# Ledger of designs, part 11: VH-VL binders against Radical S-adenosyl methionine domain-containing protein 1, mitochondrial (RSAD1)

Target 1, 237 residues: Radical S-adenosyl methionine domain-containing protein 1, mitochondrial (RSAD1), of Bos taurus (Bovine) (a5d7b1r34to270)
Amino acid sequence: APGSQRAALYVHWPYCEKRCSYCNFNKYIPRGVDEAALRRCLVIEAQTLLRLSGVRRVESVFFGGGTPSLASPHTVAAVLEAVAQAAHLPADSEVTLEANPTSASGSRLAAFGAAGVNRLSIGLQSLDDTELQLLGRTHSARDALQTLAEAQRLFPGRVSVDLMLGLPAQQVGPWLRQLQGLLRCCDDHVSLYQLSLERGTTLFTQVQQGALPAPDPELAAEMYQEGRAVLREAGFR
Short names: E, the ipSAE of ESMFold2; O, the ipSAE of OpenDDE; V2, 0.75 times the mean of E and O plus 0.25 times the DockQ between their complexes.

## First folded at step 8 (VH-VL; framework fv_fezakinumab)

Design s63
Fold by ESMFold2-Fast, scan of step 8:
Structure s63 (fold): chain C 237 residues (1-237), chain A 122 residues (1-122), chain B 111 residues (1-111)
Amino acid sequence: as target 1 above (237 residues)
Amino acid sequence: QVQLVQSGAEVKKPGASVKVSCKASGYTFTRYYMHWVRQAPGQGLEWVGWINPKEGGTYYAQKFQGRVTMTRDTSISTAYMELSRLRSDDTAVYYCARWGYSYGFTNAFDIWGRGTLVTVSS
Amino acid sequence: QAVLTQPPSVSGAPGQRVTISCTGSSSNIGADYNVHWYQQLPGTAPKLLIYGNSNRPSGVPDRFSGSKSGTSASLAITGLQAEDEADYYCQSYDSSLSGWVFGGGTQLTVL
């Protein structure tokens, strides 16, 4: 097959504010991180990959990985500037940033908008503070909903919320009530993610030691199917 | 030709509201953020805020939060800035400007309206 | 009150060189945010003169150049012409304000 002249670009941010208990690979922010040096490396990498791949047009950019909202808006802007210099990046291309509520204040989200971001994926994960603690999240449900409200003001109709399902001891009924509550606060998109219990994570170790019950994959399947039905009925995608 | 055409001069009393319009032509209105900048007589430029015309998202300078509202009408490619509870020190020429010469923080205000003089006096 | 500091005026004779400084802080120019320059002729709207520290838009003569060092930026104008009489404004982004900030403006007089 001939190589593509058009592409979607994924930019991986390797650092997290705190290690997630369910993540298979996660990096802490090490002492003495030189973000200016990292910014230069990401710029060079983006330009080199675009030149080597022969891509002439970048139709979308996604900033994901650890916690991209920890990155300086300047770093995000520098990558987008590099992409625009190496290939055609239309002014209205979809540029998505994954945000953790703990590092996504309204002013910071506005700065990402200034940098070129025009869509957000907010990692809420749960509306239950106990479940958030289980997942190793540093934010409360209330904090996350406040971030969501600010994001919706800045990017109306362009904010997605990530909700986790299939957690240890999680039941279908209570989880569906969380989802229904969330839909009253969301614009147009909710993404459902099933927990994968990966060897080498804190959560895996706690389950193996009997400190937490094992996730029930059949309940997770029920949550996913019923959650999708709730989303369809409410007009969400 | 890319241009921004602003509404005419306004005279208002303290406490009133004013709504300034900025009609874009010669480019795709929804592709570029629109900023508002003001300039008091004999003074420098002061940034007020921006609106993303595609989605309608807005962000305002802290000084103007609670008093300014930015909107747009995509069917007529027009952006609006409404400033309420006017004070005499709000007397200024208000400019709309397109943020569209480049990308990221290299981006600059490349096309400006001619300005709308708003005079606040009793 | 302007966030970025510029001298209020500068003057030169035709053919000479002048420089206009723009001094910021650690939350804007010192944080490596780019500096843009605008020219405002009497009775007109500002016009983009320099963007991204040192780049010229199409139609801006090479007599105009920009530079940035530390917390400051400079606009240099060589071969001064009478048509250069105008106010000049620097602009940057400020991370503490999450918004754009301008200098107080510099009136250039060509004698």
Scores: ipSAE 0.461, ipTM 0.756, lowest interface PAE 2.9, mean pLDDT 84

Design s7
Fold by ESMFold2-Fast, scan of step 8:
Structure s7 (fold): chain C 237 residues (1-237), chain A 122 residues (1-122), chain B 111 residues (1-111)
Amino acid sequence: as target 1 above (237 residues)
Amino acid sequence: QVQLVQSGAEVKKPGASVKVSCKASGYTFTGYYMHWVRQAPGQGLEWVGWINPKTGGTFYAQKFQGRVTMTRDTSISTAYMELSRLRSDDTAVYYCARWGYSYGFTNAFDIWGRGTLVTVSS
Amino acid sequence: QAVLTQPPSVSGAPGQRVTISCTGSSSNIGAGYNVHWYQQLPGTAPKLLIYGNSNRPSGVPDRFSGSKSGTSASLAITGLQAEDEADYYCQSYDSSLSGWVFGGGTQLTVL
């Protein structure tokens, strides 16, 4: 038989705190979720996938999807335990959890850390409150920066921040100033994501009806290139 | 040569305060959290709290909230734990311990100081 | 009292296998939180023996192993030696206390 295979495991959390303006209309926010049942399903799924794939070593685990920071830390711990039982999960494996600023208190983040999470990806998206409202985000820029500071306190050097570009009416200069401001507050890295305008979303409908200008893909490309240059000059990845 | 060197033993009266130091060497002081754990004579280990040396952020066990303060001085790579309004049952060896949490030892205390005996007696 | 329950003492003869249990509840080990083990020789600070349920730090002999199941964890010592005589502590996180918790400790005597 062949040697061990290296794998990355993606764990999907299907629920959002609020439907975002760039989210598909088919998504919903359930109330009264039976998390114990969901936890059992996720555990079985993880064990089954590892068993069927023949994976012997899991080098990274990523909790993503809707809003993983809404999950109970107990659920995260149970999934990681299931992974460790089915395959070798080294102590230095990267275990990342996507966190929304509105659902990630300091005590909750510490509990995720105790559950085995050792990296955070904070969905900041923008430092402009008008842009955040456009995206349907419930947090302000100030709230997001507070959460970032708390996350960096609990996970020093292990927090990445997501920043979006290519939003309707967004311009290169103001966006680069947002990025530069953010870099003064970050101690790890910043990920740049271009807005994907998908059919069936609220944002798509508003653009289609002329309520919002269409995102300019050429301008978005310019933002990405200039943003990468700024990150490189500042010593960020 | 990672090392945590703690201050010497202290004898205090009830109601006094004590400040224990923990000097780190052999690693980047701001790269790791510092925990404090105590052990009363002949008893088990009891967690007190932690400090993030990079930011100065702290978190304390409920039992010690209002009486414990953790600080650090990055210029000399030293963490401090101050416990106020001392009682006789605060008599214990107080340990500092590095939390390798973010760097390979998730949630484990990988390096410990030798301990500081604090005796509270009248 | 200690939040995690360990037997106060265990004993064995050289060469034998000894197991030390650590029993928690649904708010800690039962919730899936990792269990770590520390060895404390008389008059010394605790030393990390096992982290993340079953991993050994560099320098810890493979005679020491850890496991976790349900609300409990176990430390197994095979080929027991005189120098293993020490106190052993388990540790986990407790979500109801929002903090780290230790077992009461187990004194191992090598007969």
Scores: ipSAE 0.006, ipTM 0.481, lowest interface PAE 13.4, mean pLDDT 81

Design s8
Fold by ESMFold2-Fast, scan of step 8:
Structure s8 (fold): chain C 237 residues (1-237), chain A 122 residues (1-122), chain B 111 residues (1-111)
Amino acid sequence: as target 1 above (237 residues)
Amino acid sequence: QVQLVQSGAEVKKPGASVKVSCKASGYTFTGYYMHWVRQAPGQGLEWVGWINPKEGGTFYAQKFQGRVTMTRDTSISTAYMELSRLRSDDTAVYYCARWGYSYGFTNAFDIWGRGTLVTVSS
Amino acid sequence: QAVLTQPPSVSGAPGQRVTISCTGSSSNIGAGYNVHWYQQLPGTAPKLLIYGNSNRPSGVPDRFSGSKSGTSASLAITGLQAEDEADYYCQSYDSSLSGWVFGGGTQLTVL
C-alpha cells in the first residue's frame, strides 16, 4: 500500500460491562480485566495495522464495539498517542467514541475529551425505562438525558444520539412521542436503529419461548419512515 | 514564531468582572486547546479550565463553576477568560497556555503567555 | 492545598545532584496519568521542562530528567548551575476532578 494513503481507523473495544439482551456477544467478562495489558495490545495492534497498510495520515478514528466508554480515558489516549507517533494524526482529525450513559458521566466524558476524543455517539436507545430494562440497559432515561446534556456542553455540535425502534410490543405513536421529546433536548444528529433479533441473544430466546412477542418488521419500517419524516421537518440530519 | 500575547494588568473592585485576552500567533489557533492557569502572589499554580477553540467547548475547574466563562474569536485567533463576582483572593497572575505539544495525556502546556496581573482591591 | 505533594524547598551546591519528588494518589499519577514538569524563573511565566514523564523538549539540557513509579514522580537535576535557581512544579491529570492538577512547587536554591 502507498505510504501517502489517507485512512480512517476503527478501534474495537471488546468488552461490555453487562451483556446486552440484543447483543451477539459470546465473550465471558473476565473477573479482573488487566487493562494495562489490554492497552498495550491495542497500542501494538494500531501500530502494526498502520505499518502493514503503509498509511501516513489518519484523518479519523472511531472507538466502537462493546462499550468503549467503559475503557479508561488513559487507554483511549494511549491508542491516539501511538497513532500520532506511527502516522500523522492532524489536530482536525475526527475522533469519535461510542458511549453508554451507564459508563459516561460528565466527568468521564470530559476525561475522554482531554484524551483526544472530539465527537460522541451516545447509545440512548430509549426514553422509556421499561424498554431500557428490556434491552438490558442499566441506565434510566433521566441518567441518559443528564449524560446528553453534559456531552453537548463538552462537545457542542458534535454529539449524536442513538434511538432504537422495532422493539417487542413497541407501538408507533408512543415511540414517535419519545423521538419528539428527544429532539427538544438534542441539538445536531439522531441515528435511528432498528432492532435485529439475532440468534444466540437473550431476546431471541425469550421470543422463541413465547415470553415476549416477536418484533413486527412492518411496524419497525413504519417507525423508521415516520421518524425520518419527523427528523427532516425538524431540520436534523 | 509561536507566541501568546496577553492583555495588560487590571485593577478591579470586589464584585466586578474582569476579561483577560490571549492572542495566538505562529500556529493554527483551532488546532490546540487553550488552558488558563492562575498564580496568586507568592503562591503556586492553579488550573482554571480549558477551551477547545475549534468547536468552542469548555470545561472549568469546580471551584470556578458559575464564575468563569471562556470564549474565543477565531477570526482574530484570540481566547478570552472572564471571571465574575471578583473577590480579594482572586488577585493573581492569570496565564493562558497552549496544550498540544504531543497528543492525549502526553500533551503538556508547551507555550505560555507572559501573564496578566489582576488585582482585586478598593 | 495543592493536590500533588512536593517538598517546599531543596538546595544544592554547584555541580551537585538534587531530586524533587511529586506524590499523587490513585486518581492521578497512580491511575497512570503522565507527569509534566515546569520551571519558573523569578518574574517569568512557567516553561515546559519535562513532558510525558521523561521527555525533554528541544532546548532542555540532558542534566534534567524525569521518572515515574507508582503514585509518585521525580525530577532529577544533575550538575547544578546557578541559573537553575527557580521554582519547579509537577503537573498531572486527575480523573476524580476531570482536570489538571499541580504540585505546590519546590523552590530550588543553589548555594
Scores: ipSAE 0.347, ipTM 0.716, lowest interface PAE 3.7, mean pLDDT 84

Design s9
Fold by ESMFold2-Fast, scan of step 8:
Structure s9 (fold): chain C 237 residues (1-237), chain A 122 residues (1-122), chain B 111 residues (1-111)
Amino acid sequence: as target 1 above (237 residues)
Amino acid sequence: QVQLVQSGAEVKKPGASVKVSCKASGYTFTGYYMHWVRQAPGQGLEWVGWINPKSGGDFYAQKFQGRVTMTRDTSISTAYMELSRLRSDDTAVYYCARWGYSYGFTNAFDIWGRGTLVTVSS
Amino acid sequence: QAVLTQPPSVSGAPGQRVTISCTGSSSNIGAGYNVHWYQQLPGTAPKLLIYGNSNRPSGVPDRFSGSKSGTSASLAITGLQAEDEADYYCQSYDSSLSGWVFGGGTQLTVL
């Protein structure tokens, strides 16, 4: 007889508070979302997926997509309860939620912890305020670092940070200094993501009109290689 | 068997700090959250906050933020709640209670300490 | 003031049925969070009576039952006995406060 089916579950949250200047697939930002209906749909989808796949054990759950930290903690709890009813979800399974920095996110993060979230992935993206404005972010670097500190207090050793590279006019040296500064503040993992310039975005239009220089893929490749070396030297994965 | 043993009664002046202990036995200390709940004389129950003994992560009700700190010592299976800048209206019995994490919040506070009376008076 | 609303007192004679209500809002019971009930005898710590809306811990008589509907929950006690005289508290989780909340408590008097 075949071995038991085991899986990781990805739960997609489709909404953002504000459309990001570099993001095309999340261009719908409805206000007044009927979250009770969305919660019911996510629960039914999780139950159906587990039933159809024959999964007996769920080893991890990841809440991603647009801005999952905008979801009600009750919605997160309902999905996790549905998963636990349909399959074995160990109490110490990794349950990760993607969060965007805000100046008043501490109570929300704690509520997610109570709902079952035990890891956070924080979309910091940059420590440079000019770069954050270019990306359409609503927070400052200082506010983001305060949110990171609060997240680390609530989820010690279980907070990962996302940092972007390959932005227009971005240089290797200054970016590596950002990364090194961030590593002094992090206690778990740093993920490096290269900017993808997509047709239909504000950034794409600005580059096409000559208002911004095109990202340099050679510099992006150098940033990634040097960034990986810095992470290894500091003991990060 | 499973029990939570709390420290003895305290009498404090306004402006002082108090630190209450809660020693767990009969179960895996790091397997359960520890909550603190208070009850002023003749009043109802009021939730103060929680600590996760496994990670050290903690969270407090908004009313107590800036004045309360929860810690633990896993080597002696003991949780602590420290409340600073005491006022007369902090006079209450302070309870520790364990909570087994459950998806959907199905579990309740199933084991309670006997309480520690903290009296704040001039 | 308590976040969940309970009547301050309820009374009954031995053998009768009494019901204690617990009224919440859209951020707690109305959001689907479970309701738990605690019994507190004079001079003692609270004791878990009902968890997860309707479940009884071992040792709790089947005379005690819980239910939940909409934004409210109820604790029912049938075959009322003198030893049931106590304070009863409901509890739930509140998403807007990011914390646990209690009702104001109901004093049950057995006449």
Scores: ipSAE 0.005, ipTM 0.529, lowest interface PAE 10.9, mean pLDDT 83

## First folded at step 9 (VH-VL; framework fv_fezakinumab)

Design m1 (at its last look DockQ between E and O 0.88; V2 from the best seeds 0.00; counts 0 for: pae E 6.2 > 2)
Fold by ESMFold2, look of step 9:
Structure m1 (fold): chain C 237 residues (1-237), chain A 122 residues (1-122), chain B 111 residues (1-111)
Amino acid sequence: as target 1 above (237 residues)
Amino acid sequence: QVQLVQSGAEVKKPGASVKVSCKASGYTFTGYYMHWVRQAPGQGLEWVGWIYPKSGGTYYAQKFQGRVTMTRDTSISTAYMELSRLRSDDTAVYYCARWGYSYGFTNAFDIWGRGTLVTVSS
Amino acid sequence: QAVLTQPPSVSGAPGQRVTISCTGSSSNIGADYNVHWYQQLPGTAPKLLIYGNSNRPSGVPDRFSGSKSGTSASLAITGLQAEDEADYYCQSYDESLSGWVFGGGTQLTVL
């Protein structure tokens, strides 16, 4: 930003383990990742962008995109070091890494902490195994809860989660039960977001072909309103 | 003046517990990981674990899992390490050390406490 | 046994150059993790000497230098002085142990 002394930095990791059935984001599934080369590219890009932008202070860093928890912790560390060399990165700045349960073991999360990460964003999406299979996720609800528990032991009070609503065949009661169960173990933030059927995704095609029922917009609106009420009553504002 | 001031020497019997303190000054305590490293008499350095004071998150070396607890009090910039069910081979100097000076894995143990001797004997 | 292997002792005369090796494996130095070096004078806490393979913190003379190649690292001391007599430890991170690892230490004697 011209004339600006400060910024928040977003780092995009382009790889996922598997393309989800609902995601139209342009993500790559790895077929042999040259991590050292990607690390070097990310470092150069961070340094170049900071130099050209004139940013002097980076107040936060977010690692997002595909599945950043697939990155080596060394890659995350190298990017953060490059940022700290090119600009001021305060010691207490918020550094968030987006993770999913299949690539986020406790030992990997600990290594990300050592690399400089101090906050996690975990894409749970659902705590129902049938819904996870529908979404093309490779983990079970139990795996997701285990990962959440590990993350919270490593990053107490600094783990956010998200939960999807408006899936085909979803019902308000069971979904609210998922949310209520999640709130018993959350310590920071919960995001609710509605499924959007995007052209070119597996899920869109299955609905168009009649293999799955179309999501009910009125039901999704009810789920959102009831979910917000549950969050409010539990002290999430 | 960046420094880590540790509590005094302790003598304990086998089976007891010990809690060592490490008070930080001269820097933002919550901005850096604090590690614990021990050294038995005449022996080398052995990593015990870390705590991140901002969150209170901890991670312990497998050898100490189940016997060590690391905590902190951010209001007085102090980290603690408690080791339980002490054995004679836990006799060592226990150091706190800041993981810092740079960033990521280019960080190192840049500031050390003077150590706390814990002696376990009958 | 130490995860990183160092010679137990080395010696040198004043003014000479000595090197201290640190040999790791594919799960630490060979996985491109950095190596750090610490000096420990008798009866004192360790002191950071080299970080990030080859960087000197402020106040460390340039006669101390570090390097890393393959699965090994090396600390070099030129212009050896009597005050350099100490124990020296290398340190890195190990993916298999998910933890920080030290060499067994090297006792440097100045003759």
Scores: ipSAE 0.146, ipTM 0.665, lowest interface PAE 6.2, mean pLDDT 83
Fold by OpenDDE, look of step 9:
Structure m1 (fold): chain C 237 residues (1-237), chain A 122 residues (1-122), chain B 111 residues (1-111)
Amino acid sequence: as target 1 above (237 residues)
Amino acid sequence: QVQLVQSGAEVKKPGASVKVSCKASGYTFTGYYMHWVRQAPGQGLEWVGWIYPKSGGTYYAQKFQGRVTMTRDTSISTAYMELSRLRSDDTAVYYCARWGYSYGFTNAFDIWGRGTLVTVSS
Amino acid sequence: QAVLTQPPSVSGAPGQRVTISCTGSSSNIGADYNVHWYQQLPGTAPKLLIYGNSNRPSGVPDRFSGSKSGTSASLAITGLQAEDEADYYCQSYDESLSGWVFGGGTQLTVL
């Protein structure tokens, strides 16, 4: 008999509270969303996918897309249960949820834990309020740090943090200080993401019209190189 | 077979601390959340909190926040619950319970320890 | 008082059918969170009886059944036996409290 088919499952939550200025993904701003209906759809999709693919073992589940942390813990739980019914979902499987600081209170994060989530990916993006505003984020640096602290308390060693680089008018020195500041308050995984200006986005238009300076690719490269060096020195991969 | 073995009964004075242990066997200790539930004499069940042994993450009921600490030693598959600043109304049987059978909120407390009686009296 | 409401006691004769109700609210059962049931024999730890509203763990007789509707759940016991005399607790999750909640418990007496 053939071995068990293994897979990693991705679950897409299509809604955001607000579209980020840099994001060109197909995301929607919720307007009277019937979450129960969406839950049913997600459950059916997950089960159908698993059934059709012949997957017998799900090694990981990742909740991403828009802002999955806007989903009710019940919705997340329902999907995981559906997965567990359709395939083997080991108790130690990695279950990751993307979360934005704006929608991720400590109690809500704990509820996701109760739902079966055991890893968090925090969309922090920046520790500078001006940069966060530029990015169209609705949380502050303070909010981000608070969310991070709660995440770390609830999911020690299982928190990933996203930090962007190469923003318009961003400088290497201040950015490195952001990174260093971040590292002082966390020992978890940090992901560095270079901004890419995408057509159709607010940020692209602002740069095109001259309202914002174009990102400097050389500075971005320098940030990345120096940032990686800082991370390595701090023991990060 | 799967079982949870808890430490013996405790008698404490008000203001003291108590630490109850729960040793797991027969399953992968780190793979399941461990919950703690207490039951005062002649009363119902009350949820205290959970620990995820794999990471050490914890979450406590609001009632116990600041007073309860849950820890684990993975090397011996043992969970611990420490309750400080004990009061007479903390007198109860404390249970450890595995959270299992499925996933998410379909999980239930499928394995229970036999309980540890903690008596708080002056 | 318990977040979930159960009758304090129910009774029945051997062979009869008894039902134990569990009434919640919009923040727990009404929010579609699963209801679990536990049986606690005198002097023992609780035992999982029903999980996920209506599922029976291995070893639980089919005389026990669970259901959920609206903000309430129910445990039904058919063919009541003397050994069923125990306390029964419903359990769910409350999103407003961000924690697990129990009913007050129901003492079942077999006459």
Scores: ipSAE 0.343, ipTM 0.781, lowest interface PAE 1.7, mean pLDDT 92
ESMFold2 (binder alone), look of step 9: mean pLDDT 92; pTM 0.942

